# VH-VL binders against DNA polymerase sliding clamp 1 (pcn1), part 19

Target 1, 249 residues: DNA polymerase sliding clamp 1 (pcn1), of Pyrobaculum aerophilum (q8zty0)
Amino acid sequence: MAKQVLTYIDAKEFAYIIDSISVLVEEANFLIRNDGLYLRALDVSRTAMVDLAIPKESFEEFPEVEELRFGLNFKELKKLLRRVKKGDKISMEFEEGRVRIKLIGKSVRSIVVPSIEVVGEELPTPKVVYTAMVKAASDVLATAVKDADAVADEVKFEASEEALIISASSDKGEVEVKLDKNSELVYEFDVKEPASARFSLEYLVDITSKTSKISDIVTIELATAKPIYLSFDIPAGGKISYFIAPRVE
Below, E stands for the ipSAE of ESMFold2; O stands for the ipSAE of OpenDDE; V2 stands for 0.75 times the mean of E and O plus 0.25 times the DockQ between their complexes.

## First folded at step 12 (VH-VL; framework fv_sonavibart)

Design p4 (from m1 with heavy chain D102E; at its last look DockQ between E and O 0.59; V2 from the best seeds 0.68)
Fold by OpenDDE, look of step 12:
Structure p4 (fold): chain C 249 residues (1-249), chain A 131 residues (1-131), chain B 103 residues (1-103)
Amino acid sequence: as target 1 above (249 residues)
Amino acid sequence: QVQLQQSGPGLVKPSQTLSLTCAISGDSVSSNSAAWNWIRQSPSRGLEWLGRTYYRSKWYNDYAESVKSRITINPDTSKNQFSLQLNSVTPEDTAVYYCAREEGSPASIEDYFGPDAFDIWGQGTMVTVSS
Amino acid sequence: DIQMTQSPSSLSASVGDRVTITCRASQSISSYLHWYQQKPGKAPKLLIYYASSLQSGVPSRFSGSGSGTDFTLTISSLQPEDFATYYCQQEYTFGQGTKVEIK
């Protein structure tokens, strides 16, 4: 039988992907289909969801399978990934019940981990009709969220025909970041209907800070009192995205 | 105890509008932890979800694609009820219609999935479309 | 669209029998499957939610299991009041039903 091998060329990028996913979950199931690698998981509180889709074209080597499911503990994986250097590749070799993960660079480092079965299978997709979409510089979002976190435990997103406003307020202070539709930091702006929602900063700070290392652009989709949808295009191909439930009034 | 009581005519002529009402007791139509649904059942189509209305700081409606162009579900907070209006009915719309409560988790992403479990049902209303 | 297929469509059983009904989804739906009981002239009644959670007031002889694509409703010991039609449901879609008849 042919060896099933998955090889991602940019190990650093992969490490950032894992970091971004691990904001919500410590472990999760990956699904390899004939067209790509997929992951979908909810955090423990089930207030946030992460979705990953990487097409097979993004990989140097890709298993020839109809479907292959494997779970990984990200804590263990990250131990290896912390040693990643520029130019390294990451490879996963799949055996029955085990996965050999290799960092391939000037030297080859490898670990063998069990293929764990993580509770939870494919999750449904949130059914949200968004009325506002903004593509902007990801670092702007990350900074805005970080600033909000300094003064409050939640952040408000308000989209109008003119701008997206990210704000937070408490007795500690106030933060407001306005992204005008004509700003150089805004690449696309489409608001069909004004939208407003509040979100916990619990995951948002880490999500935005870590994903900004993957992609310079973030797509923000908003609807009033609905989950915010954040999506990041992976340079090698693919997408990592998040749903975060709104704060309930 | 939460109860749903349905009312409305059981006979509708083709091309007319089917109208039903579901009165809620023991819960609020504007509850942020519930959604209010209409489901119908026929021998030919089985159980079929038609749509729902729910309040999450704002009123929302979701409709099945099969009836989207003809259906309206409206809440009435003053009477604590919600209604079904299905326009331009045909014999294919002959069925037993049920209103049902869907209990949600407003703080969870799961609240935004498709219809969840229906824990409370109305008694059902047989609606016949006939000339 | 997700397709839900129940099996069998009907079955005959006697009081005291162990009855098993299966529901298969065309794709993985995790544990987001619910079971209902319906008697003639009555509305469906929720029995099991999220594949294995017993609804309040439902007898313990009812149980649900499964995840992914294959789910099972089990009645450990069929009682006279259990003769009915059972449906599985995932979001917008209901199964076609399984009629449990008296042998």
Scores: ipSAE 0.667, ipTM 0.848, lowest interface PAE 0.6, mean pLDDT 94
Fold by ESMFold2, look of step 12:
Formats: sequence, C-alpha cells, structure tokens
Structure p4 (fold): chain C 249 residues (1-249), chain A 131 residues (1-131), chain B 103 residues (1-103)
Amino acid sequence: as target 1 above (249 residues)
Amino acid sequence: QVQLQQSGPGLVKPSQTLSLTCAISGDSVSSNSAAWNWIRQSPSRGLEWLGRTYYRSKWYNDYAESVKSRITINPDTSKNQFSLQLNSVTPEDTAVYYCAREEGSPASIEDYFGPDAFDIWGQGTMVTVSS
Amino acid sequence: DIQMTQSPSSLSASVGDRVTITCRASQSISSYLHWYQQKPGKAPKLLIYYASSLQSGVPSRFSGSGSGTDFTLTISSLQPEDFATYYCQQEYTFGQGTKVEIK
C-alpha cells in the first residue's frame, strides 16, 4: 500500500482557494489525476458552479496515481487553515477513509479528517459561446458587485464596443459602474458582439471578495442571457473559475 | 398542455425549397425556457437533428453542419409558430420532418451541459423529393 | 464527431420479460443522455432524460442508468404496449435504434 502525499508550497494561497470554493459548497470531491488536482461542484440550488484545476507541476509532491478521489467537508479544514502562517506548506496524506492534513513551517500543525463520500456525477463544462471578454483588476469587479448588492438582489452586466457596464436598480436606488475599454484598470477588452445578462448577487459578493485575494486579475466572459464566466489565474499555476446562470425574465 | 401542429407540402421537386411550419399552442415561441427544433427521420440516416431557434433576450439560431448552408429556421411571434426552409433539395432530403420543443431550465447551470431532451413533438410531415 | 451505437439492433421478447438496451458513445462529452420510444407512424416519445430521470407520465417499469460512454435503458417487466423502437440521444446525435419485437 504506497504512501500517497501531495504537498503545496504556499499554504496561505491554498487556504484562499478553499475559502473561495466554500462560498458555493460545504463539501465537495477533489479528484487527483496523473496531471493535476481537480474540483468541480454546483451549489445546492444548481445556479453556480466552481471549477478548480491545479497542474501537478504546481505541487512540491504529487501522488503517482491514475486517479484518486476524496471528498472533504470544508468546515473542519477551514478551522485548520485559519492557523496558516506566512511561508507554511500544506500536505495531504491519503489513507483508507481518511486524510492527514499538515501545515508545515517551523512547527507542524495537523488534523486527521475522514474522507467522506460526496454524492454527485462528474460534471461537464458548460457549453457557452461567449461574445464578450474583459480582463480587469479583480478588486474593481469586487467593488462594483458590492455596490450593486447595497441596492438590489441582482446585477446587470452589459458589454458594448466601448465599455462594460455593471448596474443594479431597485426602489432603494440605482448603481452604475462603467469600465471603459481604455481604462488603465481594464487590461483586455474583446467584444465581438454586445452582450447583456442579469445575475443573482447571492454568491457574487463573496466570490469576488475571496478570489481577489488569489489574483489581482479577473477574466469576465459574457453572452446575452447566458451564464457569466469568471476566471482567476492562480499564481503558483492553475485556475479557479465560476459559472453563474443568468436570471430569466 | 402544449401541442405542436405541423403544416406544409408533402411533395417537393428537386432543386426547390422545402418549407414547413410548426404552430404552437399552450406555449410561446418566445418562451424564455424553450427552444424550437426541426428533426427529420429517413431509413438511410435515421433521426437527424437539423437546427433550432430560441429566444433568450435575443433570437438565437443553431444549425447542423450537414445542412448549415441550405437551412433557415425563423420564428413568427405574431402567429406563435416557427418555420423550416431547406433550399436546393435532392431526393436525399426525403424524410419525415418533425418539429419539437426542447424545454430547459436556463437559470440552472445544468441546462448548459448539453441539449435538453425533446419533450413535445409535432405529428410529423412526410416530405418526398421527387421529379 | 460523437457516434452513438445501440445494442442490440433488435430483440425478440415476451410479455413479462426484463429488457435491457445499451447505448455506447464513441466518447463522452456530456452527462446528458436521453431515451425515446417510437411506435410505427408516430413521433418519438421522451421516456428518460439526463440518463436516469423519468419523464412525467412514463410508467415506473422504465428506468435508465449509466455514465461515461455506456448507458442502459431497462424495462423491468415488458408490457404489450412496449413493443416499439427505442432511441438514445446524446448531444444532437441519435442512436440507430433498437427494435423490440414480439417473441
């Protein structure tokens, strides 16, 4: 029975990744393949999906397996990860029915948790042909979404040839944030066809707030009345991304 | 209760245009959760999806590659129907043509994993392409 | 391009038999697989959607299962009205059909 261990050099970054996933789900399956670590999960209402891919090259140690699957409840893992210190590594040692998780620095802090069986089919990638793409500072998106949340329970994204407009309105008032294509906070702007869609703010505030701690850049992709795609490159390699289904009129 | 009623000629000469219409009752062609499809069936090719039209804040069309250059599917909101136009037909286009509703849940991510099922079908129209 | 192969192409069965029909995809790019029943001169009728969900008004003797590239439709106890041709669908591609005939 070979010892199977993965070690991630930046435990703090891993903690941010777990925080970001836990916005949507309290538990999920991780999938280890010979080329990387993967996670894909839907929230309980099935309106949002999180997708994680970290290549094996981003790990200091990575198991030699064709495929290994383990489910975790994030409540206990997050308790350990609150103790992370700058420079710590995180390792996971896999055994039958359990995982030993260590924060490795000058001292070692660890917890043993069960590997739970999380029910669910393997999820495919949503099929959307996007017509608008904007790369921008992630904190600008986080601020825009937070401003929208102060006014309404849904937000509208409108991409035109000249700008991305993020807006919300209700009987409490109206908010509009305009990201001009020439703004220094907009790094790429590619609008092949104008796009407009509305989205629930239920998860967006927390998604954008937590992921901005992982990456300073967000890629936003839109198509009229289709799911929004938000993606964030992980500094050590890989990507965390989200699909959020549109509100239907 | 949703029903689809097809109409159009059953005989078309080669090189002409095949035109069919599907009338919708109990639903709207501009339903924000439905898509409206044409599917044909022949002994040589079996069931073959041709294309669809649907409204999600704008009109979308998707067409099968095999007929993309010859096909047009148009909604008509005032008559609550949608049409099939297939240009330059040959005897290989002889088939039973069906219209079908594809009903989804666009507020769910699952709706975007692949096509939803065709839950309501028209009665079918046998179209023969012959000189 | 995805190809759908149904097995068997036809079968003969008696009322009360358990019938299993298999649909194999050349590769899986979607978890969405649907099953249809078609009687001569009629349009297909949806039985199972999303691999295992029973369509409203379909008898509980019909069930679907499978994942990846291999999917099955099961009729637990064949009835006289179940003699028909059955099709699977993944993406916009249909299988060639399985005819269930009287033995």
Scores: ipSAE 0.747, ipTM 0.854, lowest interface PAE 0.9, mean pLDDT 90
ESMFold2 (binder alone), look of step 12: mean pLDDT 89; pTM 0.927

Design p5 (from m1 with heavy chain A107Q; at its last look DockQ between E and O 0.92; V2 from the best seeds 0.80)
Fold by ESMFold2, look of step 12:
Structure p5 (fold): chain C 249 residues (1-249), chain A 131 residues (1-131), chain B 103 residues (1-103)
Amino acid sequence: as target 1 above (249 residues)
Amino acid sequence: QVQLQQSGPGLVKPSQTLSLTCAISGDSVSSNSAAWNWIRQSPSRGLEWLGRTYYRSKWYNDYAESVKSRITINPDTSKNQFSLQLNSVTPEDTAVYYCARDEGSPQSIEDYFGPDAFDIWGQGTMVTVSS
Amino acid sequence: DIQMTQSPSSLSASVGDRVTITCRASQSISSYLHWYQQKPGKAPKLLIYYASSLQSGVPSRFSGSGSGTDFTLTISSLQPEDFATYYCQQEYTFGQGTKVEIK
């Protein structure tokens, strides 16, 4: 019976978060618990996973619930979020079978969308023991994968004790980007064991370009022939992260 | 047709090493989509996964926390088999030991949630730890 | 840390009966649950993977369903060869088993 309202003070940042999630999925469930907002989803081919966690302290208003689950279609949600203005807040009021979404600024703009039933699961965290971690400027990664996309469908990440190398090669050309551990754009570099893996560029370009609008810093974790883990700290609190499965062979 | 054939002693003294082997026919121990597991079964604990070995551009091992300090699982590509060594055994290690394959899709994130289903099992080896 | 509880721990049934066995997880999991049949002195045999997918060579009288924390294995018409113990499995954890006996 209690009014169930969630208010995020930076609607623009929320819009970037939705854009980033929608790279992988067109619809997904959000899960509200007493300590935060969560989302975890696989793309249709099940080769990539997005994980969102935002603690309740990052919200201006947060529902008092044990657990509230609601599904949204991101195509329709993004249409509303294109109208967001600088300084707007976003509020979501949860009702039986629908969600009232407000952009609160100089004026209040609102829409009611259905809460859809998405076939959903609480997915486990991939069990990978990573041997290499690099924390770097997010726009450097975005540029590197964009350059790789110009020449190939697949990119190779190689971490050594000295550098992270991002490369691609095809009959159209070759690209190599080297992030030396001593570069000003590399903030942390911890390689316990060298790691090498190849990944499809299908999602990486859009993931890195959209998430770089959320965070200036990306954490990259690698292990040989294992999923890459990319994580981005949200300025208002929380994290959005991705696992992308490696190419085999 | 994939088959797993186990061998090894059925009686081990306390504090010694339990050692078993599992021979593979119809598949390769270095298959890039399979993983090779040891699972044991006792009346008190039921079915208990112990660990696995698998090849993904390099050899990997995953071990259960309960035994990780005592267990080693090794592939042998020349004989197309894999082994179990469990050190410092006690009577609590008395069980039927099975080798088993899980066949996954390493290009799928789901492959990394843990083993897929165990689709092929060895015949089992009863191991008694007794003085 | 995930615990799997099967119900019942044993049951008695006659040939031709419909049998339902449940598996409850301590946490919500999706369709990453598997079912096995084990006869005395034999290794487990995979029946159902991903909650509802029938393994090759398994008779169609076996079916699985469920999601979240509750999963079921159903045998639509019990046959003499189906008297066995049945296990569920998720990740590295197995249920305690359900023994199906002759009534």
Scores: ipSAE 0.679, ipTM 0.822, lowest interface PAE 1.0, mean pLDDT 90
Fold by OpenDDE, look of step 12:
Structure p5 (fold): chain C 249 residues (1-249), chain A 131 residues (1-131), chain B 103 residues (1-103)
Amino acid sequence: as target 1 above (249 residues)
Amino acid sequence: QVQLQQSGPGLVKPSQTLSLTCAISGDSVSSNSAAWNWIRQSPSRGLEWLGRTYYRSKWYNDYAESVKSRITINPDTSKNQFSLQLNSVTPEDTAVYYCARDEGSPQSIEDYFGPDAFDIWGQGTMVTVSS
Amino acid sequence: DIQMTQSPSSLSASVGDRVTITCRASQSISSYLHWYQQKPGKAPKLLIYYASSLQSGVPSRFSGSGSGTDFTLTISSLQPEDFATYYCQQEYTFGQGTKVEIK
């Protein structure tokens, strides 16, 4: 039986992906299908979901399997990934009940971890019809969210035909970031119906800060009092996305 | 205790409009943690979800694809009820129609996986489509 | 679209019997499955939600288990009032039902 190997060329990018996922969960199940690598997980409070899809074409080596499921603890994985340097590759070799993870650069570092079974099956997709979609510079979102976090525990997103407004307010102060549809930082703007929703900043700060290291562009989809959908295209291919439940009155 | 009371005619002619009403007691039609559904049941099609209406800072409606072009579900906050209107009915629309509530937490992603468990049901209304 | 298939379509049992009904999803639905009981001329009644949680007021002889694609509703000791049709449900889709009849 041929050894099943998964090799991602840009280990640094992979590290950022893992960092982004680990904002919500400490461990999760990966699913390898014949067309790519997938992950979907909810945080403990069930208020946020992360979805990862990387096509097989993004990998230098990809297992030839119908389906392979494996769980990883991200804390342990991140210990290795902290040593990643530019130009390094990351490879996963799947054995019976174990995964050998290799960081391949000027030297080869490897760890062997158990293939754990994380509690949780394949999750459904949230059923949300979005009325606003904005593609913008990811660092703008990250900065806006960070500023909001400085003054409040939640942030408000308001999409109109003219702009997306990100705001927060408390006794500590007020923050407002306006992204005009004609701004150079806005690459696509489509608002079919005005949308407004509030979200906890608990995960948003880390999500946006970490994902901005992966992609320079973020797609924001919004509907009134519905989960916000944030998606980031991975340069090597694939997408990492988040659903965050709204705060309700 | 939350209760749903249905009303409306049990006989409708082909091509006409089926109209039913579901009165809510013990809860609000504009509750931000509930959705109000219509479900029908027939021997040929079994239990079939038709659609729902719910309030989340604004009113939303979800409809089954099979009836989307013919169905309207409207809330009435003044009477604390919601209605079903199904246009251009055929004998295939003959069924027992139920209104039902699904309750969830809008702060959870799970609340958006479609209808949850239906914990409260109306008594049902047999609607026969016949000339 | 997700397909829900119950088994069996009908079964005969006696009072005191252990009854098991299964529901299979065409794809993994985690634990997002609910069970209902329906008696003739009555609306369905929620028994189990999220695969294994017992609805308030439902006797403890009812239990649910399973995750992914395979789910089970169990009546540990069938009572006279338990003769009915049982349905599983996931989001917009219901199973075809299992009729529990008296032997």
Scores: ipSAE 0.844, ipTM 0.907, lowest interface PAE 0.5, mean pLDDT 95
ESMFold2 (binder alone), look of step 12: mean pLDDT 89; pTM 0.925

Design p6 (from n1 with heavy chain A107E; at its last look DockQ between E and O 0.91; V2 from the best seeds 0.00; counts 0 for: unsure alone 74.9 < 75)
Fold by OpenDDE, look of step 12:
Order: C-alpha cells, then structure tokens, then sequence
Structure p6 (fold): chain C 249 residues (1-249), chain A 131 residues (1-131), chain B 103 residues (1-103)
C-alpha cells in the first residue's frame, strides 16, 4: 500500500491557516477527499463557524483516497509551525493511527502525532440569503475591528448603497470606519438591500488579524440581523471562511 | 403556555386561493427567537414544509421551492397571528394544513442551519380542493 | 434536497415490547434530527430533538440515538398510548413515517 502523503508547498501560509482556524477551535477534524482538503468546525459556544477548503491542486503531493479523516490538535501543531521559515514546505504522512508532520527546509524537522478523532459534528451550511457583498482590503477590516475592540464588546456593520460602515460605541468612546463604494480599498460593492447587524468582537479581532496574513482581500457578506460571512481566498488556492452569529436585541 | 389556533375554510375550488390563519397565544409573532411555519400533510406527499415567517429586526420569509411561486405567509402583529395564502390551487393541494413554531437561538450558528424542531403545532385544518 | 427514509414503514408490536425505528438521511449532518409522534386526527408532537434530547413532558421510555446518516428512535416498553405514527425530520424534510400498530 502506497504511503499517503500530503505536501503543502508554503509552510508559512499553512501556519497562518492553522492560526486562523485555531481562533475558534483547539482541535478539529480534517477531511481529505479526492478533490481536496476540508475542515468545518464550530466554536465551543457555537456562535461562530470556520470552513476551510483547499483543492488538491494547491498541494505538491496529495493522497489518492476516496476519503480520509484525521484530527489534529492545533496547539501541538503550532509548536512545530512556530519554527517555519520562508520557503519551507510542510508534509503530512498518514499512517495507521498516526500522522507524521514534517517541516522541510534547510533541515527537516518532524513530529509524530496521533490521528485523533475529534468529537465533533458534521455541520451543514448555514442558510442565509445575503443582501450586501463587499470585497475590500483585509487589513482595513482588521484595523476597523481592532479599533472597535478598543471601545466596545460589539461591532456594528451597516451596508447601504453608498458605503459599508463599521462602528462601535460605548462609554469608552466611539469608532466609525466608512468604506465608500468608490474607495480604492473597496474592490467590489454590491448592495441589493441595506443590511445592518451587530456582532461580538470576541473572535472577530483574531479572525481578521490572522486571516489578513493569508489574504489581502476579504469578502464581506451581510444581511440584517443575520450571521456575517467572511471569506478569504488563499493565495495557493482554496478558501477560508467564517460565519459569525449576530447579536440580537 | 404557547398555543396555536388555526382558522379558515376547508373547501376551496380549483384555481382559487387557499387562505388560513394561525393565531398565537403565549408568544409573539415578532419574537426574535421563533419562526412561524406552515406545514401540510397528505397521503401522497406526506409531511411537507411549505414556508415560514419570522422577525429579525425585519421580517423574513422562507418558502419551499415547490410552492414558492404561489405562496405568501404574512404576519399580523396587531392580531398576533400569521396567515397562509396559496394561490391557484389544484387537487394536489388537498391536505391537512398545520401551523407550527420552531424556536431557536438566533445568536447561535445552528439557528441558521434550517428549521429547528417544531415544538408547537396548531390543531390542523383539512383543506379539500374540489369543484 | 435531503432524502429521508424510515424503516420500517409499519410494524406490529405488543404492550411492553421494545420498539426500534430507524431513519436514514441522505446528508450527514451529525445530530440535527428530530422525532415526532402523530396520532390519528392530531398534529405531530415533538418527542426528540437534536437526535437524543427528550422534549419536555415526553416519557423517558422514548429515546433517540445516532449520528451521521443513521438515527434511531427507541421505545423501551411500548404503552397503549404509544400506538401511533412516528416521523423523523431534518431541516425542511420529513420521513415518510413509521406506523406502530397493535399486534
């Protein structure tokens, strides 16, 4: 039986992906299908969901399997990934009950971890019809969210035909970031119907800050009092996305 | 205790409009944690979800694809009820129609996976489409 | 569209019997499945939600289990009032029902 090997060329990018996922969960199950690598997980409070899809074409080596499920503890994985350097590759070799993870650069570092079955659920896709879509510079979102976090626990997103407004207010102060549809930082703007929703900043700060390291562009989809959908295209291919449930009045 | 009370005619002629009303007690039609559904049941089609209406800072409606072009579900906050209107009925629309509530947590992602459990039901209304 | 298949379509049992009804879904979504009881001329009644959670007021002889695509409703000891039709439900889709009849 041929050894099943998964090799991602840009270990640094992979590290950022893991960092982004680990904002919501400490461990999760990956699913390898014949067309790519997938992950979907909810945070403990079940207020946020992360979805990862990387096509097989993004990998230098990809297992020839119908389906392979494996769970990883991200804390342990990050210990290795902290040593990633530019140009390094990351490889996962799947054995019976174990995964050998290799960081391949000027030297080869490897760890062997158990292939754990994370207690989790196969999650369906949230059914949300969005009325606003904005593609913008990811660092703008990250900065706006960070600023909001400085003054409040929640942030408000308001999409109109003219702009997306990100705001927060408390006794500590007020923050407002306006992204005009004609701004150079806005790459696509489509508002079919005005949308407004509030979200906890609990995960948004880390999500946006970490994912901005993966992609310079973020797609924001919004509907009134519905989960916000944030998606980031991975440069090597694939997509990492988040659903965050709204705060209700 | 939350209760749903249905009303409306049980006989409708082909091509006409089926109209039913569901009165809510013990809860609000504009509750931000509930959705109000119509479901029908027939021997040929079994239990079939038709649609729902719910309030989340604004009113939303979800309709089944099978009846989307013919169905309207409207809330009435003044009477704390919601209605079903199904246009251009045929004998295939003959069924027992139920209103039902699904309660969820809008601050949970799970609330958006689709209708949750239907925990409260109306008494049902048999509607026969016949000339 | 989700396809749901219950098994069996009908069964005969006696009071005191252990009854098991299965529901298979075309989509694996873990535990997001509900069970209902329906008696003639009455609306369905929610028994089990989230695969295994007992609805308030429902007798403990009812239980639900399963994950992925296969789920089971169990009545540990059938009572006279339990003769009815049972339905599973996932999202917008209901199973075709299982009629539990008296033997």
Amino acid sequence: as target 1 above (249 residues)
Amino acid sequence: QVQLQQSGPGLVKPSQTLSLTCAISGDSVSSNSAAWNWIRQSPSRGLEWLGRTYYRSKWYNDYAESVKSRITINPDTSKNQFSLQLNSVTPEDTAVYYCARDEGSPESIEDYFGPDAFDIWGQGTMVTVSS
Amino acid sequence: DIQMTQSPSSLSASVGDRVTITCRTSQSISSYLNWYQQKPGKAPKLLIYYASSLQSGVPSRFSGSGSGTDFTLTISSLQPEDFATYYCQQEYTFGQGTKVEIK
Scores: ipSAE 0.832, ipTM 0.906, lowest interface PAE 0.5, mean pLDDT 94
Fold by ESMFold2, look of step 12:
Structure p6 (fold): chain C 249 residues (1-249), chain A 131 residues (1-131), chain B 103 residues (1-103)
Amino acid sequence: as target 1 above (249 residues)
Amino acid sequence: QVQLQQSGPGLVKPSQTLSLTCAISGDSVSSNSAAWNWIRQSPSRGLEWLGRTYYRSKWYNDYAESVKSRITINPDTSKNQFSLQLNSVTPEDTAVYYCARDEGSPESIEDYFGPDAFDIWGQGTMVTVSS
Amino acid sequence: DIQMTQSPSSLSASVGDRVTITCRTSQSISSYLNWYQQKPGKAPKLLIYYASSLQSGVPSRFSGSGSGTDFTLTISSLQPEDFATYYCQQEYTFGQGTKVEIK
């Protein structure tokens, strides 16, 4: 009988992807379809959602299936991935109730983890009509969010026709970061209508710091008092993205 | 307790505008967790969502594709009510029209998958479109 | 576009009977399905939200179950006031209804 195997050429990139997902969840379902690998999950508080899509063309080996679904706990996988070296590949071999995960480099290091039952159905995409979009350097966003976290529990994003302003204020201090549409760190700027919303910083610091290791560019989409959409293109193909619900007054 | 009270004419001629009003008591039309909907029902189509209005730091409208070019839903904060206007009506628009509230949790991502359940309904207004 | 089909379209039952109504969707919708009761000349009334959560003030003889594509509304012991039409709903789409009639 033929083994069902998925092989990703850049194990380090895959490790960053797993780290980024694990900001929100400790376990999740992966879904393999004939066209790619998918994951979508909500955090426990239902305030943030992560979405992963990697086309099959991004893999060296990819299963020939209509659909294969498996749940995975990230704790053991992350332990293995901490040992990733430059040039390693990662392989997943799917067996009944188990997944064999290999790091393939000068030597092969592997673990076997159970395929677990993760409660979850296919989640819909949030229905938001965004009025503002900014593509910018991901490091700049990560720094702005980290600065905001030093002074407050919430951050405000304001998009006008001229700039994106990221700000926070409390009795501990005030922070404001302005990304002018003409800045060398702003690659695209499309504001159809000004937008303003506030968000909890609970996940944003870790999301932006971990995803900046995957992509140098973040796409930010806003609408007034609606979830923020952050997306990051994966160099080998595909996308990891997040929705974070707004805070209300 | 929240109550919705509808008013408006029950007979409209083809090509004219259908206009209805829904008055809210026990809640605010500008509630930051509620949305205010119009839904109609006919024997041939069953229950059909038409659109909604709601306030989240600004006023939003969502409209069904089937009526998007003809429909307007407006809030009136002074009277604590919201209205339906449907332009260029035909006999196919003959139905019982209901206003309804959906109430959600805007700080949850699930609130943005679509409306929550419609937990409060108006009494209904039968509207006939005929010459 | 998600299609919703209720079964049966109508049924006849006696007071005290157990009644089961199903709603099937063309795609998985997780647990984001609601149930309503409607009596002639009246607005729909919410019974069940999120597949299985009982709305406040609804008698405990009503229950909901299911996830994904197959959902069920159950009335454990039919009462005279339960003769009505029942609708499932997700997002902006309603099922065609199931009429429960007196035998």
Scores: ipSAE 0.730, ipTM 0.841, lowest interface PAE 0.8, mean pLDDT 90
ESMFold2 (binder alone), look of step 12: mean pLDDT 88; pTM 0.920

